# VHH binders against Esterase OVCA2 (ovca2), part 21

Target 1, 230 residues: Esterase OVCA2 (ovca2), of Xenopus tropicalis (Western clawed frog) (Silurana tropicalis) (a4ii73)
Amino acid sequence: MAATETPGAAQKRVLRVLALHGYRQNERSFWERTGALRKRLRGRADLITFSAPLLVPDPDAEPGAGDPDSLQDESRGWWFSNPEQNSFDAMEESKTCSGLEAPLDTVAKAFSELGPFDGILGFSQGAALVAIICALKQQGDPRFHFDFAILVAGFKSLSTDHAKHYQQPITVPSLHVIGETDRVISAAMSQELVSHFENPVILMHSGGHYVPACAPQKKVYWEFLDKFLT
Short names: E, the ipSAE of ESMFold2; O, the ipSAE of OpenDDE; V2, 0.75 times the mean of E and O plus 0.25 times the DockQ between their complexes.

## First folded at step 13 (VHH)

Design k5 (from d1 with K65E; framework vhh_7nfr_2; at its last look DockQ between E and O 0.42; V2 from the best seeds 0.00; counts 0 for: pae O 5.3 > 2)
Fold by ESMFold2, look of step 13:
Structure k5 (fold): chain B 230 residues (1-230), chain A 123 residues (1-123)
Amino acid sequence: as target 1 above (230 residues)
Amino acid sequence: QVQLQESGGGLVQPGGSLRLSCAASGFTFSDYYMSWVRQAPGEGREWVSRISSSGSYTYYADSVEGRFTIARDNVKNTLYLLMDSLKSDDTAVYYCAKDRTTIQVYGSTYDYWGQGTQVTVSS
């Protein structure tokens, strides 16, 4: 599907939001999974999706040299909680040396090559990385310049290497989107992450592990985003 | 200086085929995603196809999927568009476009364009 082309519009500003996908997704699948949200945000914000740097192998797939050109065959992740098996589990406590440099460098490239961005959005593992990026930005990291964050099904990383990022309250304006029946990232896990943010906006929905965009939720997104229009 | 030069256009009857080429210079071609974009007379530009920097995966607009094939040769710094089963709606100037970024991003962001090559499908 084609997108973007120069708008040729008057003076109405549209927010630009960098969007980080979840574990085992990629830029195409996340674009599709955010379709409902993108339609509700037309005229207010554009999402820009991109792929995480790490390939996540499918243990059932046949080994080969060629790239598959299939949506499901290009599963990506931001980091692994089990680097020996190249896998991730949000409830697994782990030690990683410095495996976060590749994903942070990839996000930094998005800012430098595609920016400026008004905000950042993450889903699941992507939201966990967004929280770490908010902490880095707050500490003065010059790579990350944005005004707000949206964290969908977010959680606090249990990697001991990441613990330093949660030591100070995060003051970046934030919207946290939490599914009451989410069986992948429980509401309790998301609420623990929320406790590290000052003055968070919380959107609870009755659904599970996805990016919600039905009629009641759109007003919360609109009110949050409208704070950053000038 | 980035330079993109398209060739291979022409007049063809419906159902015919053409092969477009784009010679690239002035940048590290193999680092960037590349796209074909077209513009019909009196209309805006329409994205046609995109290919990853390695050539590993390809993307097509619904209007051309199954009929067009994008390819690249990173040794010769050349982008291709193989067009089969051409229709009158395919009549347009076809442009080679360089993506702005080196990362895998959905939706094209272009910073340089070629001069274009005319494709006309007429009986």
Scores: ipSAE 0.346, ipTM 0.735, lowest interface PAE 1.6, mean pLDDT 85
Fold by OpenDDE, look of step 13:
Structure k5 (fold): chain B 230 residues (1-230), chain A 123 residues (1-123)
Amino acid sequence: as target 1 above (230 residues)
Amino acid sequence: QVQLQESGGGLVQPGGSLRLSCAASGFTFSDYYMSWVRQAPGEGREWVSRISSSGSYTYYADSVEGRFTIARDNVKNTLYLLMDSLKSDDTAVYYCAKDRTTIQVYGSTYDYWGQGTQVTVSS
């Protein structure tokens, strides 16, 4: 009598999402900041965070005290709008922006080593980078394979070097999360970015510069992500 | 072939201490982040702690922060977990896990696991 192995309950597919942090954050700090979202997405999507390649200097750090081993709380960035000062401002127009090579290579490495991914999520500077990555993917860049993008507090980079990535509408399915009272990345900035995407889903919240995950937002996240679980 | 072998588990009283070890082979141990993961009866696997390739960075779940210490010896290809102030809720099979990546990441990114070692905290 062959024991009919009861077909194990088809473990519901969980989406894998690569998550890009904001300026002066890192893999750990962004992991913590997305705790509420991760909880809401449990069973639907897993977030994976990783650190940007550039070390952002701590203005309060004494010169020389940088024990490489003490950098448990190092701030990271994807690019600098002011390479001379090793700083970034989303409102700063820059002609000399550090190239996208380093950040894109880092993201590509994450895709290669941690993939496959179903989606990509970005916050603030990370969201700006995600938009660029969407454009590159659409143009046939083989480094990036994913089905959707979530852009929290996204904006269009003001770097002249990045302008080419906004010339064509981006067709990657996208969810844009926008804070109405965001003082770092204004709603207007995020809406400008939205205008470059085809058929975007927009989630507005009344809050500021953070990743929202309250009950109303949860519903929108679920509705968006469920399209990719089939 | 990648091999991970956990040891050091056992029965301890609440408030007690244990030291787990994981012997690694079949890959360049010093190139990878390593993690401890545990699974309690009837529950899913829970991340416990992670350590960077060099050992310079350590991460802990909130539930074990301040009580557990992760360490590694790259010469001996060994991962450690020092567990102090053990609680009944710490009862689980503890697994050594290899990260899939050489980059600095946070999240579930494991490609190999050991067989696990049982930790039981009971009065």
Scores: ipSAE 0.025, ipTM 0.345, lowest interface PAE 5.3, mean pLDDT 88
ESMFold2 (binder alone), look of step 13: mean pLDDT 82; pTM 0.827

Design k6 (from b2 with S55G; framework vhh_gefurulimab; at its last look DockQ between E and O 0.29; V2 from the best seeds 0.00; counts 0 for: pae E 3.3 > 2)
Fold by OpenDDE, look of step 13:
Structure k6 (fold): chain B 230 residues (1-230), chain A 122 residues (1-122)
Amino acid sequence: as target 1 above (230 residues)
Amino acid sequence: EVQLVESGGGLVKPGGSLRLSCAASGFTFSDSYAAWFRQAPGKEREFVSYISSGGYTYYADSVKGRFTISRDNAKNSLYLQMNSLRAEDTAVYYCAKDRTTIQVYGSTYDYWGQGTLVTVSS
C-alpha cells in the first residue's frame, strides 16, 4: 500500500518583481514610496528595489561630509538627458549619447544576483527604462528574463539613442498606471508609451506623480498579477 | 572563507566614547551595503547604521548625531564611532554586509560577525 504522499499544501507562489525607481530616488526612498503598494501586494508579489548607477548631484549634499546630521540619502538616476550638467528632464530632447550601457548593466546585474524575477516594475524614469528593457527582451537579449511589466508614470524617452527601441510593437504583457493630474509625466506622455505595447492593461487614477495603491487600484493590480500566478 | 570580526567593545561610563571596528576577510566592504546592528539583553536585534557602496550613510533615530559609521577600503574595515554613550546603548554590536554588489533595500544582510559587547554603566 504505497503511502500516497498527501501533496504538501502548495506553498502559495509569491511573484518576485524587480522595481526601478524614478529620477533622484534610490533603493530606500523608492522602497518607502511603494509601501502602500507593497502592503496591497502582500502574499501575491514582492517588490525588490535597488539603486540606479548614476549619482545625481545635490548642491546641498556633500557626499562623505563627516557630519552625520548632514548626510542625506544619495539621489540616483538611470541616465542623463544632459550629461554635461548631470541632469535629466523627461521633456528634454537629447542627441547626446548618455548611453544605456550603465543602466542596462545595472539592471542585468540585478537580474543575475537577485533573480529570478517574474516581473519588472518601473516608476517615471524607471518606467521608461522598463519599456526599453521590454523591447530588448523581445529582441532576444539574454540578460532579461521576466513575464510581465508594470509601468507607473511611464513615458517614451526623447533621446535619439533610444528611439530604436520603439520601432517595433512591444508584446510583453504590461500594466500601465497613469495619473490623470500628473504634472511631471502627463497622461498624454504615458499614453504615447502605451501605444507602443500590444494588449496593454491601463490603470488610470485621478492622482498625480506617485505609485497609487488605493482600493480601486488594488483590484486591477490583483487581476493583472493573478494571470501569472497560475 | 567569508569572515567578519568585530572589536573595540568594552565598559564605558555614560557620556563616554568608543570606536568599534569590523575587519572583513574574503570580500570587500566597498561593493555593497555594510551595517551595524545591536542587540540588548532580552531585546530583539535592531538596526543602528549603514554605509552604502557610494559612501552615503544612514542612522537610526536613537543614535543619530552621536554615532558615525565609516569604512577604510584599504584595510577592508568598517567602523562605528560612538559618542555620548548612554545606558540604553548597552548591547552586543554586530557588523553585517550584503553579499550582492547591488544596493538593495528591504533585504537581509548575508554576512554577520560574532559581535562585540558594549556596556555603558556608571
Scores: ipSAE 0.066, ipTM 0.477, lowest interface PAE 2.6, mean pLDDT 89
Fold by ESMFold2, look of step 13:
Structure k6 (fold): chain B 230 residues (1-230), chain A 122 residues (1-122)
Amino acid sequence: as target 1 above (230 residues)
Amino acid sequence: EVQLVESGGGLVKPGGSLRLSCAASGFTFSDSYAAWFRQAPGKEREFVSYISSGGYTYYADSVKGRFTISRDNAKNSLYLQMNSLRAEDTAVYYCAKDRTTIQVYGSTYDYWGQGTLVTVSS
């Protein structure tokens, strides 16, 4: 007789999820940092990672010297909250930022050249951008078509240029992943972002600033993703 | 139409120098990364050097310290300065890019130039 896992098993269709890295990461390092999650999602979803457009100087990074596999040492960001210093701080209330033209163009190119995508995922600064993209999609922006968003350690951008994106509730189905001991993006910051979404799914974990993928969390990801396998 | 056109190959003595150029058209060069590969007769194509859209450079161990990759985004051009050439550097050199205009993990090199022959002999 069939095992109890027949309902809810992946139906061999694999969701494609565009993945936006955090500040000072890149396409390779985020692929590596999501390894545990990608293992837990095998057969349900593939993550496609790509690099943000702004190069972030990191004086602690060692110089690259070899083949393409050493790309992990270049650090990238989606925008700077302080463009004079080429830096970003999620808690910085700013009147001057690098703007969103370049990062949104980069995400739009990912959709046009690598799409379609079933969903979008972001970590930290990438999650803040995902929330803005959800608002743009909801407003009819033709560049962005997807069915769901996953926001890991997300927050509401404090740049004044970004405030317009939070003016209406976001109805894109969303999973918000929040670390109870996150010292970079506090749980309170993430919960404020959640308040801008309708019917969010929330995964709280006891850890800090990372993409969680241990055994208890995988079922929340699975249950959320399985809703989009029809 | 995406086009990559190499030039600058030739015959050179060991210890000499050559500068290869690759003219790119049909895409936004500044948004992509680009690479040089080479293929010696009877061997598989091998990686030589790569430059990211942000200007990070990477080199195969066999060419590090002797070759310098660079780009001029205003001219849509990729360059390879080859110094201290050795007989082992004899190959057809190709410039290449992936099919995307952004840096994605797992990129393939889908577009190739026709190649330019470099011969290093006494």
Scores: ipSAE 0.200, ipTM 0.664, lowest interface PAE 3.3, mean pLDDT 84
ESMFold2 (binder alone), look of step 13: mean pLDDT 80; pTM 0.818

## First folded at step 14 (VHH; framework vhh_7nfr_2)

Design m1 (from s10 with Y32H; at its last look DockQ between E and O 0.05; V2 from the best seeds 0.00; counts 0 for: pae E 13.7 > 2, placed apart)
Fold by ESMFold2, look of step 14:
Structure m1 (fold): chain B 230 residues (1-230), chain A 123 residues (1-123)
Amino acid sequence: as target 1 above (230 residues)
Amino acid sequence: QVQLQESGGGLVQPGGSLRLSCAASGFTFSDHYMSWVRQAPGEGREWVSYISSSGSYTYYADSVKGRFTIARDNVKNTLYLLMDSLKSDDTAVYYCAKDRTTIQVYGSTYDYWGQGTQVTVSS
């Protein structure tokens, strides 16, 4: 029974990208929803998904009523814009939120336990957090080491507690993916976030709120990622 | 086996101070985020404060920010809440709650609760 060593990066370099899901998703649902993209990126990049820390309550459920073993599909979020109701709305201006410590610790733990990562990707609320992580990395936060970011349907958080993260231009190389008919995160909201990045690459698509992966879009992803394969 | 036991509550005058403790056992305390949650008579539960596994990050509800301080000791497996400048609206049962914020967790946000400690701010 001979043991085979892991081939290692020298066999074929494949980028490792930590992937942050959207509000009310989780590791499993995001892995499934990125299936088309992951197929298009085979041989170039692996997406590593994980779950956000905050459980999003079902307003019709009694507290603690569900069987823990049967709740694998529980919706998760990175933060709440309304901590009194444990809810989030991207278009809500708020003076408070549930804080970023839990989500930032969760991402930091993913870096330490699942890393190293070449890049980071976020969708929707996850993309908003990625932008904040880029600002923190730029300021010298030792927990976050990566070379690029991909922000799908990203937006600028409207919580006043988060405003400090947008005061300096973000120089992390970035690809921003924006849906022209996105009714959850409007193109205008995504363009506002883009304005805080230096030299962003922008992929516009005609679709709505999802991670696009059809043939024209894969070429943009490939060309962006190929810059980091050295 | 998971146990959370709060202590340090009591009756205080407005403007007074209290220090709550929560002794934790039956799990790896340093792997989990911890919270304080309170419930006033006839009210729903209200989140008060949250602390990361390492203690490097803390967050507070606006109603207590600047007056309360959350802390943890991962050697002694103890969570703390220092409460200063107490006012009548702070009267409640205070609960220590274990968070499910580790990677790949499912279930509710808090999987275990203490029995609570009463804080009464009167006269």
Scores: ipSAE 0.000, ipTM 0.164, lowest interface PAE 13.7, mean pLDDT 81
Fold by OpenDDE, look of step 14:
Structure m1 (fold): chain B 230 residues (1-230), chain A 123 residues (1-123)
Amino acid sequence: as target 1 above (230 residues)
Amino acid sequence: QVQLQESGGGLVQPGGSLRLSCAASGFTFSDHYMSWVRQAPGEGREWVSYISSSGSYTYYADSVKGRFTIARDNVKNTLYLLMDSLKSDDTAVYYCAKDRTTIQVYGSTYDYWGQGTQVTVSS
């Protein structure tokens, strides 16, 4: 009597998502900030967080006083809108920004070393970068392979150097999460970015500048992600 | 083959100093974050310090902050740990550890460890 090996319960595929933090965050802080989301996505998607390449100076830190002690909470950024001041403002129109080479290389390394990924998630400045990465991907950049993007508090970069990335509609499947009362990245800013995407899913929440993961948002996340689990 | 070889451990009195070295080979040393990890008897492995690939950024556990200094020489493929003001609680086997990735990732694990060097702080 051949023991019919019960076909092992098909290990439910979990999506892998590379997650890009916001300005003045890092891999750890963003991990913590996405705790609620991670909990909601358990069994469907795993987030991988990593640090942007640029150190953001502490405004309170005396220039050069690299307090070795302060290094534990390093604020990171993807690019500077004001390279002279090593600062970033999403509302700053800049003719000169720090190049995208470093941030793109870092993300590329993440894809290479930690991949494959099914999706990419960005928050605030990270979301802006994700939009650019989506544009690059669709243009055939071999560094970036993923099927979907989640953009939380996204915005269009006002850097003149980045304008080229918005010339064509972005066709990457996308979920945009927008806070109605976000004072850092206004809903209008995020909506402007949305306008550059084809067939975007939009999730509005009543909150401010954070990654929402309440029950209503959970549903939208699941509906969006389930499209890629098949 | 990746190799990490720690040295410089020994017996030291409280308040004393030691300098640990880790010779690295078999990978591009300058591309990886490196860490020191220690394991006290009967305890789990504890992270001590890590240093960025370029050496520009250093991090320390609270337990060793202000006392230990991590450094690296990418030309010599060597990682260092300067330990000052040693305490009995610093007694452990100290391991050199290679980060799996070349970027700073949450939950990053070490893919290679040395054999360790014993540090004993005792009067």
Scores: ipSAE 0.569, ipTM 0.834, lowest interface PAE 0.5, mean pLDDT 91
ESMFold2 (binder alone), look of step 14: mean pLDDT 80; pTM 0.805

Design m2 (from m1 with S53W; at its last look DockQ between E and O 0.61; V2 from the best seeds 0.00; counts 0 for: pae E 2.8 > 2)
Fold by OpenDDE, look of step 14:
Structure m2 (fold): chain B 230 residues (1-230), chain A 123 residues (1-123)
Amino acid sequence: as target 1 above (230 residues)
Amino acid sequence: QVQLQESGGGLVQPGGSLRLSCAASGFTFSDHYMSWVRQAPGEGREWVSYISWSGSYTYYADSVKGRFTIARDNVKNTLYLLMDSLKSDDTAVYYCAKDRTTIQVYGSTYDYWGQGTQVTVSS
């Protein structure tokens, strides 16, 4: 009597998502900020957070007063809209940007070293970068392989250097999460970015500038992600 | 082949100082964060300190903050841990650990460890 090996419960595939933080955040702070989302996505998707390459100066840091002991959480950024001041403003129109080479290289390293990834998630400045990465991917950039993008508080970069990335519709399957009362990245800014994507899923929430993960949002996340679990 | 070799451990009295070294080879040393991790008898591994690629940024566990200093020499491919004001609770095997990635990732895992060096703080 051949013991019919009960087909091992097909370990439900968990999606791997590379997550890009916002301006003045880092891998740790963004991990913490995505706690609610991570909890909601448990068993469906895992987020991997990593730090942007640029150090953002602390405006309050007195030159030389750096208490070597003050574990000041390093604020990181993906690019500067004002390279002279090492600062970023999503509303700042800039002809001179610190460039995308460093941030793209960092993301590429993440894909190479931590991949494969099923998706990419960005928040605020990270979301803006994700949009650019989507554009690059569809243009055949071999560094970036993923099936979907989640853009939270996304916006179109106002850098003239980045304008080329918005010339063609972005066809990467995308979920856009937009805060109706977001004062950092307005809903209008995010909607503008949405207009550059083909067949975007849009999740509006009543909140501000954060990654929402309440019950209503959970449903939308699950519906979106389940398309890729097959 | 990646190799990490710790040295400099020993017996020291409370309040004493030690300097640990870790010689690294088989990878581009300057491309990775490096960490010290320790394991006391009967306990799990505890993170002690890590240092960024260039050494510009250092981080410490609360238990060693203000007493320990992590440093690196990328020319010599060597990681250091200066331990001052040693306490009995610092008794452990100290390991040099290589970050798996060349980027800063939350929950960074170490892909290589040294054999460790014993530090004993006893009166």
Scores: ipSAE 0.644, ipTM 0.858, lowest interface PAE 0.5, mean pLDDT 92
Fold by ESMFold2, look of step 14:
Structure m2 (fold): chain B 230 residues (1-230), chain A 123 residues (1-123)
Amino acid sequence: as target 1 above (230 residues)
Amino acid sequence: QVQLQESGGGLVQPGGSLRLSCAASGFTFSDHYMSWVRQAPGEGREWVSYISWSGSYTYYADSVKGRFTIARDNVKNTLYLLMDSLKSDDTAVYYCAKDRTTIQVYGSTYDYWGQGTQVTVSS
């Protein structure tokens, strides 16, 4: 059983950050994948990971396979760009998708049941949803209360149903983390999302599609987060 | 008033089987993740297994994988733990626990516990 977090706003000021995983991940795999970042952020911020609501089918699964170790059968996603196939591709332009009611409800439950949170972080598809949540918060959605966003390998959704969320500049303070060799979400895709944010902080790294936490990057995370410890 | 009542414990020989039940009331059972947690004498509580609100997703501690099966019946508001191939180190009080949250979060956030049922494995 993983550690239980207890909010302690009166005694020690450590930022609480709700963390949204990428496509085909879940709360456990994202906890594991953010281990290096969490170590670098000790004393400044704690990450809370949770699972997206939609199951992502495994196309190689055989019907009726009995496996008592079910942890590997829990790949999750926030929405599908292809609802007919229950699949997602960030480069797929779609006129319809699986909708955002379920993923937004899941994030809202995290705020109401586990909050308060000082910030929100997303990776890949999770970062795309974080950007939409920032727009909703800015428009007065009472479910979402936070002071900053961190968007790792973020992108602008290509669903036409989501286009309305990008009509106004997003003023939520933001840190955008972009991999120069990212083959899943290209730097160009991330920079397009950045263009919708006012006064974004940008952390470029030489790596690919992951959450970076090596020594050169820690100063950028620390300086960004320290603005909210006041 | 949340109530969780475990039953089905007992004395069993190594290699034997038991079926634990937990009757739940005072909350909407089908909206919550549920867990089994155990405590051996002189030890802290150890997570054993949990199950999603629909029953579609089950998770097990390494020490019980392949031997224990968690299940739920949302019509009868009952949580189950089917224990096979029992070993002496499975001896413990087994608790049914309700998660505070309605979503899957890394880490335990239990807010209500049952009274426990004793499982003893001895030859």
Scores: ipSAE 0.240, ipTM 0.701, lowest interface PAE 2.8, mean pLDDT 84
ESMFold2 (binder alone), look of step 14: mean pLDDT 79; pTM 0.804

Design m3 (from m1 with S53Y; at its last look DockQ between E and O 0.07; V2 from the best seeds 0.00; counts 0 for: pae E 15.5 > 2, placed apart)
Fold by OpenDDE, look of step 14:
Structure m3 (fold): chain B 230 residues (1-230), chain A 123 residues (1-123)
Amino acid sequence: as target 1 above (230 residues)
Amino acid sequence: QVQLQESGGGLVQPGGSLRLSCAASGFTFSDHYMSWVRQAPGEGREWVSYISYSGSYTYYADSVKGRFTIARDNVKNTLYLLMDSLKSDDTAVYYCAKDRTTIQVYGSTYDYWGQGTQVTVSS
């Protein structure tokens, strides 16, 4: 009587999501800020955080000053809207920016070294970059392979150099998380970005500029992510 | 084994120029951001400049901006620092530094440093 090996419980696939932090954050700080979300997504999705390539000057300290070993605690950014001042403002219309090469290279390397990823998540400036990455992916950029995007406090970059990325509707499945009382990235800004996506899922929350992960939001995250667990 | 070897340091007068080189081996050079860091006597290490994978993007500390130029040759596995308009405050040991990962992931910092090369700016 051959013991019918009970088919081992199919290890539920956990989605891997590359997570892009906001301006003046880094891999550690954003890891911490996404703690609640990570807990809510346990067993469904894992977030991988990494640092943007640009060091953001501390307004209170000379840029580059300090112990290199402490660089992990430094504020990071994906691009500068004002390269001369090494600063970024989501509301700043800029004819010149620091370019997307560095941030895209960094993200590409993350995909290459830390991948594969099922999805990509961005917060604030990171979300803006994710939108651009979605556009690039759609255009056939081989560096970026993922099935979905989550954009928290997203906005359309006002850089003239980035305008080309919004010319075509973005068809990447997307979840947009928007804070109704967000004073950094207004709901209107995020809604503008949403308008560039086809069939977006929109999650509104009553809060401000953070990654929400309360019970109501959890449901939406799960519903969205479950589409990709098959 | 990862190796970083700095060279090109020396004594120079204020206003002078130097070119530092860092020969890298034991890793895929082109997959890492590279940085120059310096340490003046009695002071902590100070970040000077870093350069992206391809070399297309560079960033500088304010203290050296407009005077220093970081460059890399990925074929030669060499990092460079062109230092112009040197000042006494630039006197330090200059180190080539490699990021631990090709991307700064949670907990990642510089993992390798060279032995350094002495730069002395004095009249």
Scores: ipSAE 0.209, ipTM 0.592, lowest interface PAE 1.4, mean pLDDT 89
Fold by ESMFold2, look of step 14:
Structure m3 (fold): chain B 230 residues (1-230), chain A 123 residues (1-123)
Amino acid sequence: as target 1 above (230 residues)
Amino acid sequence: QVQLQESGGGLVQPGGSLRLSCAASGFTFSDHYMSWVRQAPGEGREWVSYISYSGSYTYYADSVKGRFTIARDNVKNTLYLLMDSLKSDDTAVYYCAKDRTTIQVYGSTYDYWGQGTQVTVSS
């Protein structure tokens, strides 16, 4: 039997995709919730999850129920639509929010410390941020370099501070994943975001608010990702 | 100089158990999350398990949940993988891996791994 590898040897080429979780999730919960997708993408793409910067109080949490590494397990968010209450609602129109400097800096650190990445993926609030990052990348922001985006249950932010990011068509290759029965981010909300992308690939599924990975959906993910493996 | 040395592999029957160890040196072991990664013949690397600085937070791939237990001893600078109910699909070279950063990630961010230890599950 021959050992074929040395210490420090490079892994086989697989796409690296930075993954942004939804509101009230974190690195661990998003990694768990994407388990089925990660299995379907084995050998094609590796998802790298990380936690958003803002702590969100969990109104339903039991006192003392957290993991001893509790900072990793706490509910997180990318921004607040109501900074006075530290809360977010995708349907809330607002003039102000908690700002994007902190979440964008956090994503930029992930690129610099964990990169390079071939693509970026977002779920729900994370997908809304991914769309803004795509716009920033297109405008020449040096912090963000990637070839494609996957937006699951994405939406257009209703914060007026964010409106400038939707002024130009976004040409980053994109896959938009939309749940027909999603009660948190309606299909209409996701389709509004899609209208800002050039040549989007759309995956509709019959389910609600989650990251789908059932057999019919996996082919759409595979065909999209395979464009960037060759 | 970062060094990771795996041991404890071998040939085992289906349903059997093994304990893998990884001796770590050349870095502050207790500052890093640590991982086990495996590679079956002709396949890419598959992440198996990940453990927090203190050992209190553990993560497992779906394929091994309930059968494998990751642990660490920060006094001895040693990472462990306790493998129970082994199946033929668990046959692989097992590597212990150090990530590049202190950010808590599950992806392929490793900057060092060991030579690996062979686990073979065969009837």
Scores: ipSAE 0.000, ipTM 0.119, lowest interface PAE 15.5, mean pLDDT 80
ESMFold2 (binder alone), look of step 14: mean pLDDT 79; pTM 0.800

